# Designs tried in a protein design chat: VHH binders against FAS-associated factor 2 (Faf2). Part 22

Target 1, 346 residues: FAS-associated factor 2 (Faf2), of Rattus norvegicus (Rat) (q5bk32)
Amino acid sequence: MLPFRFTYYTILDIFRFALRFIRPDPRSRVTDPVGDIVSFMHSFEEKYGRAHPVFYQGTYSQALSDAKRELRFLLVYLHGDDHQDSDEFCRNALCAPEVISLINSRMLFWACSTNKPEGYRVSQALRENTYPFLAMIMLKDRRMTVVGRLEGLIQPDDLINQLTFIMDANQTYLVSERLEREERNQTQVLRQQQDEAYLASLRADQEKERKKREERERKRRKEEEVQQQKLAEERRRQNLQEEKERKLECLPPEPSPDDPDSVKIIFKLPNDSRVERRFHFSQSLTVIHDFLFSLKESPEKFQIEANFPRRVLPCVPSEEWPNPPTLQEAGLSHTEVLFVQDLTDE
Key: E = the ipSAE of ESMFold2; O = the ipSAE of OpenDDE; V2 = 0.75 times the mean of E and O plus 0.25 times the DockQ between their complexes.

## First folded at step 11 (VHH; framework vhh_7yz9_2)

Design y3 (from v6 with S30D D104P; at its last look DockQ between E and O 0.15; V2 from the best seeds 0.00; counts 0 for: pae E 9.1 > 2, placed apart)
Fold by OpenDDE, look of step 11:
Structure y3 (fold): chain B 346 residues (1-346), chain A 123 residues (1-123)
Amino acid sequence: as target 1 above (346 residues)
Amino acid sequence: QWQLVESGGGLVQAGGSLRLSCTASGFEFDDYAMGWYRQTAGNEREWVAFITSGGSTTYADSVKGRFTISRDNAKNTVYLQMNSLKPEDTAVYYCAADYEEITPLGEYLMDYWGQGTPVTVSS
């Protein structure tokens, strides 16, 4: 019966090979790989029960990725649905409690039927010769590599021994990869910390410079304000002096002491100084104001006061007196003492 | 949990340019090939461009010479620079990731998919 089975399978393989030339294998079509895995899992559980190694729930590529990332062994099982030894293997070996324990504890487990597109794809990559087919894959030399292959019916104890042997033989590589990865990670973390520190320092420096600039600007503005104020004050003083000079130039000539129509006025200034000048009775009080104003010693703002009777002389045009009275109208005598009051601070 | 988030879609005039971005999280980005797909209403999703983990690029004939795919592994981001856009380029663009290799025939073999970003090219 052995030769017939062998011949049958060989012929079938030849036919399959020939058919591949005629019709593209429908399994080569893009399908739902996750669906393929899930479907296989359900079929497996239906046939063999739920006591099995934990199936990786994802595509073959995802399984490889996770195995790489986690630096774990990946055991790949390709199920030959039509192969005579598949059922026995699944029932007796793969679902053995000790095998389940070993697989679940030490490796990821990915499985699919070769009748499914996803399984077929993986079959094309791994190129199994017979079933059951197991491949152990791990990261070696920065590549996911098949480090062991088990093909054909195997007993549970032998399976455990073979898997353990493969893992032990390659454990040193796995450890080395872990160390290398850790070193890289540490280096990266250090670099990141350095960069962050540098950026923080840079920001601090920038902020310091900004503050300095602001302070300088503030000082500059204050200085400018002070200068402007000084200039303004100087202008004011200059204008005042010019006005005094103008008033002086516009003053009527001083009457002669022999002029019967003249008034001698003694002005007492706030600084206790005295100034005397003659005026005509017919002259306006504005003239005496202008005279006082023209004096260097006179305050900027002042009023002229007579003591007998005490009164402020209306020397400046006001609403009440748009035309200041003459000295005569103001009731001044031939000799008069007038008091100048400083109003500059009022 | 893994995530692909597309951005950069919008309205653009014909002849204009747009740059799409896709940021990945939750998986080792450096080990994955990245791709862009697009889908119009009522039509099947079609591949646009792929970039391998090593940086090799492949383009659909319809976008060749106009679109450029690139990646920044430091940012876990893949980009699609779209130049000389045409009304025919109007679609929802999807980012996808596949471990190591992407084949144009393998839409359903992609490991991860984004939610898509709409691109509208007006005439």
Scores: ipSAE 0.169, ipTM 0.651, lowest interface PAE 2.1, mean pLDDT 86
Fold by ESMFold2, look of step 11:
Structure y3 (fold): chain B 346 residues (1-346), chain A 123 residues (1-123)
Amino acid sequence: as target 1 above (346 residues)
Amino acid sequence: QWQLVESGGGLVQAGGSLRLSCTASGFEFDDYAMGWYRQTAGNEREWVAFITSGGSTTYADSVKGRFTISRDNAKNTVYLQMNSLKPEDTAVYYCAADYEEITPLGEYLMDYWGQGTPVTVSS
């Protein structure tokens, strides 16, 4: 029962709200709504005195919003400037000390003349039949609802009784809504905690994925470095072999044993093997290095030593010896034993 | 502490489309009615579309057939799909939420409002 009634009124009120956006009432163009309220206050005080209920200083919409937010009753007074009973009501009822005390203590009080744009707009919404007019509005069943209407002249004691009756009949709805708001607030705190936990978990998952991607990238880079090192070593080995072959092809021919300038050299290699070759006294010591380098069994780096006297032969160009000497200039005899020292490990 | 955050606005040519979204936090989204409103410079805010907590939709006549409001309660998000956009649709669009689904007196006041997202439709 209740859901259908609620839904029906919700649809109708949505339509009414939407109509205001599409087809605003030209007469409801409110340019200074707070000014309308303040002007009524000043007029009231001029006519009836300063002892009166505290007026809400704001628009009707603001008063509704504050009553909704604070879970308070809102008393709305629409003043009919030309109605014969308006002056008596204001002087006799609204200015009565007991009425002032009741209104100030229990409710928000909004008042405006219906000949002002803001008051007229509220008149269109509340549709009063006569003056003086009072409406009691409160949050009930999830909407701001008129829960009491008082139309026509009323004496202060009866006004107190009727306002009190309306409030007493409806106070439990405000208590219920206060409890429901606290429950919703506690649920929202829990939902917010769950949302915060979800966002934290999502950030942790994203960070975990980022770190995992970076670790895979690091592993791939390490693997690429190893492969590049292997390829570089293979290329170096191939270049060495090609250089050995080139030196072998460029060696001068071995002199005849009958050549008077022939030098027979016995090389003692690091593996204790021996290699013999004849050279010509006029040849540069570089020929000795080139011959040894061309051997497949030779170290990659080596030096050549003679023993009598013990010395390292300058067989490779250097700053000290840009042009290595000939075998003759180095003082080699017709038969020599030279020692090959492995430098590859250095 | 509640929040409504709109996104998806921007500049688009006439006839184009935009999808606005509004993500809610700090209240139980499933229990709230949601709405989209828009405001042009110097004018009052106007209603565009409304979706109840139960999923029923309604639209202003000016956007009916072109705009679609929807909600995803799992993501606490309301969407406004705006198709066939016209220069008249240029405005700042606001998301709004209300637990109290009806205004009894011809005026409706939403509990929560977003900051707005501007939409400009050029010719």
Scores: ipSAE 0.011, ipTM 0.411, lowest interface PAE 9.1, mean pLDDT 82
ESMFold2 (binder alone), look of step 11: mean pLDDT 84; pTM 0.847

Design y4 (from x2 with Y108T L109Y M110F; at its last look DockQ between E and O 0.04; V2 from the best seeds 0.00; counts 0 for: pae E 16.7 > 2, placed apart)
Fold by OpenDDE, look of step 11:
Structure y4 (fold): chain B 346 residues (1-346), chain A 123 residues (1-123)
Amino acid sequence: as target 1 above (346 residues)
Amino acid sequence: QWQLVESGGGLVQAGGSLRLSCTASGFTFDDYAMGWYRQTAGNEREWVAFITSGGSTTYADSVKGRFTISRDNAKNTVYLQMNSLKPEDTAVYYCAADYEEITDLGETYFDYWGQGTPVTVSS
């Protein structure tokens, strides 16, 4: 006789259901689910010994989660403390060596008393009709599903046969789920790799563009600097030319060759060219300097030297000579050869 | 060992916003629904918001339209964005986790609880 008593909801169950709405069962508040499981385990061992299937050490929800994650069968035992068949079942069937071996090898095992809040909660979910109560749960169609129920006293051999039958009947589904999960995982890994590759490529491109921009900017700056330097040099040259022109315009008129108070000066320039002009003895040495300065062939910076005796003529105001001497004071004769020395590189 | 660690609590002015975070470890986060509860001194813990493993959200009437619960499975984290905060929202906020299928059965028993993070809303 197959112990599958599908007991129909008796009128009493309806009343119990109605009463649940009126007075919340104190067991409805799960405060320490793990404590409930541990407590049951200890009570079980005290009563029936330590030779039993390995109890899952966690909440029912955790057991479901792990069974789902590991794609394992979960055998759930709800213990009815006050039921007459509970002791016999536990002693003779659940703790039978062959049953222990089967359970430990092929499924997770979660158990709790229905007198404990955690067990009561599970009882409300599974809605057992009698005790002992066993449910086999597995992942089916993406949901943890009860795939077998065993209710009532059962002998060890029958228990083994029933559990084995349930597992075998559902093995195909379990395999299917494993394959599906593997496929999903593979797809996910591939996507992740693709994303990573894309991001890496993007970063590489960004870096390349950044470097190009920096290089362009560097080149631009260099070009600007060169242009500025050229402009500055042009301005300098222009200013110099203007100054030369100004000096030329301000020069006193050249004395007549017949002027007894005039000095003929032959200037020897650094480029071996010669320039001659007349000046008045009464004129300052600054005038001869200005004359030379106004010449296109003259260096930007120069000094004027006389050879007999060798001396530099103080033609430019200095600390020593705030007022340059006149040509006469400088000891120049009616005809002089003066040497222009280029000081531009000094 | 499983752990839920709340963060983000603090003092905020009325009308302000705060974002709470709860990071989970030690269990398969993706399979769990996550919830936020709050408790004031001397009162019972009350439900605030819930999010399923699939992302469906439910809110208490008192926070509806103001609070938003969300989750990031990659980070094993659930969030509670609290906007338009009121002094009445002052409480210790607790994160909770429950296996999804249990939730679908209408059970509100959570397997895991955080230590809580205090939120104070000043007038």
Scores: ipSAE 0.049, ipTM 0.591, lowest interface PAE 3.2, mean pLDDT 85
Fold by ESMFold2, look of step 11:
Structure y4 (fold): chain B 346 residues (1-346), chain A 123 residues (1-123)
Amino acid sequence: as target 1 above (346 residues)
Amino acid sequence: QWQLVESGGGLVQAGGSLRLSCTASGFTFDDYAMGWYRQTAGNEREWVAFITSGGSTTYADSVKGRFTISRDNAKNTVYLQMNSLKPEDTAVYYCAADYEEITDLGETYFDYWGQGTPVTVSS
């Protein structure tokens, strides 16, 4: 529309073109209406001289449209080529300097012979009774209206008086129409502003709905992330419990108290509870870690300390101790007290 | 004093139909050409259809074949039958009248305008 200039001109061009074909000319096809006016002007100048009122160069419909748009009087002259008074009127009245001045200054002037197709069409519309014929047309009560007719031979002074009288009697209608056009234009601008505000509010509502849809999608993605995190934590906890159970099932049997290689170890847990278990001196220290890991009350990560001397026992493989020593190699006695220290981070 | 009153607008689903009416008072309806225009948010008014005092019609390319303008001079009413409606037809529709000469796409040529009737086509 506005940003697409081509669309506007296409609509206007179609309008102009279509109106030409839906308004048939029942009398004859006018093929050169401007030529009819120019032909009349040339004939007029040949007969009466070049000092004459300025002829409107266009169709009668175009003259009416221009008079309406510009709020001007339109004087229409129909020339009877064969009428005995036509020459005297043109020569002595229409070409009088004061008449020329009046017509040129105060009105549009359209003239044609009724023997030409364009002039004949206007003759059918205005229905003149005799020649010379003049009609004064103006916008009155929102219609293009004939407000004066002059038929028959008229002297230049009387022509001036009658044209002036017609115009003076009707001038206030043009002023009032100008005021009404200004009021309509201002009303239309206000209505357009109101309509644009209403349509803008509809667009704002659509934008609010779009933002709500985006927020719902954002919340859904956040909820999916939380759900995946919960599932990962559940899997971790399940794996830990399965490892505790597997270690418990794989523990070597507790040696008899009568076994000379038996080691009784008392473990002091971080919750101040204690547990006792016998081990074999030949077993790796990993068996101590595995036993404590299998207990429900043991922390997830821990280390094991002996006190005499105070030291951390290497009960799990590390870079320092890839293969943890046996209980005997670690220097444990037949009875030991070991301390379990919590290393768990939350 | 003079008045053009549109009616028949509303909400309709895509592919549906509406008939707009515009009733005139306070001037000699028979002597006037009638037209429909529409306006969407942020755009200038777009011509839609035109009917002469004698009943001859013309249409914008965007609505040709889907919309039909008609008039009933006995009721001082002009109609716009809108079929096969699309979401892009959503607009405020205006009725206009002018003296029958060359109708121009401009405010100086249309003497009378209606208040407008909103039409919304849901997708």
Scores: ipSAE 0.000, ipTM 0.164, lowest interface PAE 16.7, mean pLDDT 79
ESMFold2 (binder alone), look of step 11: mean pLDDT 79; pTM 0.797

Design y5 (from x2 with D31S L109E; at its last look DockQ between E and O 0.03; V2 from the best seeds 0.00; counts 0 for: pae E 21.8 > 2, placed apart)
Fold by OpenDDE, look of step 11:
Structure y5 (fold): chain B 346 residues (1-346), chain A 123 residues (1-123)
Amino acid sequence: as target 1 above (346 residues)
Amino acid sequence: QWQLVESGGGLVQAGGSLRLSCTASGFTFDSYAMGWYRQTAGNEREWVAFITSGGSTTYADSVKGRFTISRDNAKNTVYLQMNSLKPEDTAVYYCAADYEEITDLGEYEMDYWGQGTPVTVSS
């Protein structure tokens, strides 16, 4: 019976090989790799029960990635559905309690049927010769590498021994990789901290400079304001002086002491100084105001007051007196003392 | 199950800007470097930008100065800000994740891939 089976499988393989030339293997297109894995898992449990190693729930690539990330061994099982030894292996070896314990404790376990597109893809990569097929994969030299292959029917004890041997042989390397990774991570963390510290320092410096600039600008503005105020005041004073000079130039000539129509006025200024000048009775009170205004000692704003009777002389045009009265109309005598009151602060 | 979902693709005029997003789920995002790739019809997928878990960035020469990659670990999201877009930037853009130990930015070394988001830049 042995030769017939061998011949049958050989012929089948030849036919499959020949068919590959005629029609692309539908398994060559992986459309739902996760579905393939899940389907296999269900089929496996249906046939062999739920007492099995924990199946990795993901694609082969994901399993590799996680094994890489976690620096763990990945045991890959490719199931040959049509191979005579597959059932025996699964029932007696793979699902043995000691094997389950070993696999679950020390490695990730990925499995798929080669009849599924995902399993077929992996079989193309791993190139198994016979079934059952097991490959041990780990990160070596920065690459996921097959570090052991088990092909053919194997007993539980032998399986345990072989897997243990493979792991032990590569354990030192795995430990080294872990150490290197840790060192790299530490270095990276340190660099990051340094960068953060630098950026923080830079920001602090920038903020300091910004504040300094703002302060300088504030000071500059204040200085400018003060300067403008000074200039404005100077202009005001200049204008005032020019106005005084103009008034002085426009004053009528002083009457002669012998002029019967003249009035001698003694002005008492706020600073207790006295100024005297003669005016004509016919002249407007505006003339005496202009005279006082033209004096350097006179306040900027003032009123002229007579004491007998006490009254303010309407020397400036107002609503009440659009035309100031003459000295005569104002009731001044030939000699008058008038008081100048400073109104500058009013 | 891990997932990368790209968004933000669309039609943009030349000189315009677009921001792509990729949201990750099912893995420890903060431990992964993230990258953007793009592929045009009939061409190989090319690397565009990469950001490490630590935030270091690198760019392809073709996009340097125009594109900016960033990440938000709190949102498990990586972004690609694309400025000054050119018709040559028209492609399907893919998000990818790779565990930090991998210094090689090669496509083969990427652990996880998104489904892609199309970007079309009109002249």
Scores: ipSAE 0.014, ipTM 0.376, lowest interface PAE 8.0, mean pLDDT 85
Fold by ESMFold2, look of step 11:
Structure y5 (fold): chain B 346 residues (1-346), chain A 123 residues (1-123)
Amino acid sequence: as target 1 above (346 residues)
Amino acid sequence: QWQLVESGGGLVQAGGSLRLSCTASGFTFDSYAMGWYRQTAGNEREWVAFITSGGSTTYADSVKGRFTISRDNAKNTVYLQMNSLKPEDTAVYYCAADYEEITDLGEYEMDYWGQGTPVTVSS
């Protein structure tokens, strides 16, 4: 059973503690975490100069991810803006040339003020007790692990010694992970080379089948071409035969030998045979061509030539002779010898 | 007993997208190359895309730049993301698997085939 006054203060303390959880620090609301880093970098350069370790330009989460990926140490600096030792640490330790060289060559360096939302979030994770505060983080046992903490003012020589000690004590873990990753990469490179060789062989097989398909199509097209030529030649023969029959049926009758206007013509064919027929002087020279064309033994194309004088008779309508003359108009006598010249190859 | 089960097919408007999935069982998925083929009525199957056990991909010329094949070995699943779909892409899509001896010359050469999932692209 306790005095009322003592219990009352204890209850108020509990309520005050509970209210702390309801009123979160405004810094816990992170709205522009990269902006917090950049603003710290600008403030640092204004206060302490441009000679400083290279700041990681990104969020704390990004810095952790890059340190894990690259198998590097990550040094985290939390800046206490209002702490009496912060200015001395930044000017004397962080900006010392030997410290700059060590940090730039061997680790990633992330820094932020704990008065900024991003820096405050990291403060909640790392739980520093005083400033200045440094934490060394690396991949250890398959997780990002804090492997060293430095709190309070430290001189540049001691900072170098402490950072070097932490790194030397933990370097074995990074070396073993590098070796494991290199072994996995060698296996994947070899498999990629085998896959590339397989795909090249597959493409060669596809090319071979494409060439076979093209050859089949080329052969099929040649066969179609030959068949079309065969059909065209067959059609030509049929048309020629039908035209010969038509001309035979349409020939005017041969005049009798007693007709005074009859003209007897002896034709010398290219096969050295002779054919004779009577025509009428009033008939067109086309009748001569039609007669010769109707003969079974006549060439498919021919011209009719007279001798003494040697000349080609215009027996077929042409561009030069659209309307062939009559036998009389061509000056043929009552008995004539004409020569049939084969033009089939012209 | 092995099985390849396709899903994700359906009707989509031209210019739209579909993602096909093919889930494997009854064999060691990680050691198989996976492919997608398609077939329209009265035609032979056409190769579409291929992915090796190691993740290397190749595509038919007709789908390059529009389709993406991928695999998730933890889920024994191969995917075909089809973007910018055209009416010419209408077909039954088949998933196929082959153990490191891949050919795209026909269905006889692949070790395992799915039943197919229809895709229709309307215009």
Scores: ipSAE 0.000, ipTM 0.109, lowest interface PAE 21.8, mean pLDDT 80
ESMFold2 (binder alone), look of step 11: mean pLDDT 81; pTM 0.815

Design y6 (from v6 with Y108V L109Y M110F; at its last look DockQ between E and O 0.24; V2 from the best seeds 0.00; counts 0 for: pae E 17.0 > 2, unsure alone 63.6 < 65)
Fold by ESMFold2, look of step 11:
Structure y6 (fold): chain B 346 residues (1-346), chain A 123 residues (1-123)
Amino acid sequence: as target 1 above (346 residues)
Amino acid sequence: QWQLVESGGGLVQAGGSLRLSCTASGFEFSDYAMGWYRQTAGNEREWVAFITSGGSTTYADSVKGRFTISRDNAKNTVYLQMNSLKPEDTAVYYCAADYEEITDLGEVYFDYWGQGTPVTVSS
């Protein structure tokens, strides 16, 4: 949809861009473009006074960018330091109060001397024929476009008329673009809000899945812990059972009922079961402990008490009884009732 | 704040390849034509490649067929793919940006240069 001349000028611009590596005028080497602008501003105030249009304090590229972004006209002034009409224009036209008011209210104003590298580069782009030189630039057809050129000395009333004419002829393009940007911006804001809501929803879903994963792992670990605890308890019970069997195999044989040295003992277990067995008076009390331990029904830890006199029998070696006495030494009768007391702690 | 930052330079053997990148900030990159230049100490800066805002490319005769310029407007970056490098390609490489505008003959653009990235091609 571009006019056919865009292609021609694009090819011309490629040609001009490529030729820049040829050894040019020293002014084509821009080293301090902001300094060039500030230098001009100070020189202007020194020569013509402080009553002047507000200068854009930045590079030409910055001024173009701001004009495009803000949809404003950009007025470019190229100052010919050595041209006979430059002083007259600056003093009598550019500093006229109505010109200052127009420029300050309706456009950005960028100015530079063409003797400075920044001004010279703009001069080569705008290709002025004479001074004073003004160009009006605005966004048109999606490109920053020169829409008016004023060359040569011009009186303040004529300057106002010409600038106003150029702006009025082109204002509809800026108004239309401003309305289209507002529509696009409102659409982008809505899309951004929707994207933010989506990301928040995604984060919430991810957190929900993370919590589910943590709960499943916690349950799995709890189940494994319970299973390991059950297996450990079964192993402990099996070990205890094996120890009981070992003690049973090591027991001395039960004396016959006719043996004059036999002792018949009736044990009353904590579960109210009763068990009786004959022992020999010469046997150590440890044999009583070993017998009771070998019973499947006996508690894991126990002590043995006699009644009258009431006493705890030392059936297991201890610090007080490193060598437990025999049944005879403990004073047991030929028939005795002993009580088994459960000492198992849990 | 206007800025062009080159990267990807270094030392490479003849016949090798390098890819240079230049990332822009502080302006609307898609409105600018981009170019690559190179310079050795004491010599004039020479043009290497150019890409318009519309994507049309042009190359210096000395690099045509070996170098490829491209751009990624989403990343504000221009690239120079340098293949079949020769010792004569040894230089500091600069990227540059010019603002494009078209009316009659009143196009307006502005040069900006990066700080450069050195490329050395050994024999």
Scores: ipSAE 0.000, ipTM 0.223, lowest interface PAE 17.0, mean pLDDT 80
Fold by OpenDDE, look of step 11:
Structure y6 (fold): chain B 346 residues (1-346), chain A 123 residues (1-123)
Amino acid sequence: as target 1 above (346 residues)
Amino acid sequence: QWQLVESGGGLVQAGGSLRLSCTASGFEFSDYAMGWYRQTAGNEREWVAFITSGGSTTYADSVKGRFTISRDNAKNTVYLQMNSLKPEDTAVYYCAADYEEITDLGEVYFDYWGQGTPVTVSS
């Protein structure tokens, strides 16, 4: 039974309580919690030396967070500056080598004076009755929970025993929390992997579909091009045929064999076929060209050549001959053999 | 080092909207409750909104229905969506963080503060 020296601090506490109603306690405003911790640490070292448990270098909240994250015990010390037992406790118990070793090895250690705003805040939360005050905090049922409280002057051996007892009593919970956390982490990792795999699969499928679409489109375009070319060719042929027919319709009537002003022309076509027709000497060479053009066996482009002398007949208007000469002017005789040369590939 | 960095402040017309962001670093963000405060020149800092690590939100009466606090733990960021802004909302807005376990005890204390972002609402 830790001797609770209750009496002297009650009056001061009542006064402090009464003063709280009149003037907001300046300690209620935490402006620099880290500064408060550091300040306390320095004061502690000045008074008691540097041989002490490792002070957590951060706020109470940070200490809780780290204890939670690391699944460690957090020992919290609230220092009562004005309490008579504080000095003895710090000198004899807290700074004892065995106590230091225990604390440093098995728990985080956070400490602050209750005269500092940060310490005062924590004091309001933990609601200590007397000093020295120690609380053991750990993660239990997903909450940081005080699992042990030590209040009042305590000897080093007793402190070690009490802290050890608290830790041992709660070790099962800590282990349980660790296992649970590990399970959660494993589950999360698995889910993440599954999601990634799914997304990868989805992307692969999308890419495959995209490629298929592109291929289809390419094929379609090629087919369209081929069709257009065929249509164009058909039109060309049709136009050519129409033109041939037109030329045929426009041809002058064939002169009589008894017509003295007529010329019999034998056309030798590129396919070795022969066609003969009569023309008037007065007719233009264009007429013989039109005649040949109107024939189904005639090439699309051709020239007409005479052999004696060898010459190409100017049957089509050109820069040199805007008006083609007549058969007479061209020097044709009453009977002529003319050669049709195919120029379609030129 | 623990750090809170506010952003998103600026000039906005009355009735307009603004979204503040606060990005945290140096601590486990998901374990902390986050809050927004604002301060005008010559006045004390006043609480605006609070969000727990679990996502529960609380608002000051003056901003209730107009402001929305939210958080993204993946980005270590807390947001304050401010709608229907009024000239009275003109202030420097501060982000604050504290461990949620302390808030459950009935008093909200914040260990860390940002540098603040100014919000000016013009008439």
Scores: ipSAE 0.022, ipTM 0.479, lowest interface PAE 5.5, mean pLDDT 85
ESMFold2 (binder alone), look of step 11: mean pLDDT 79; pTM 0.795

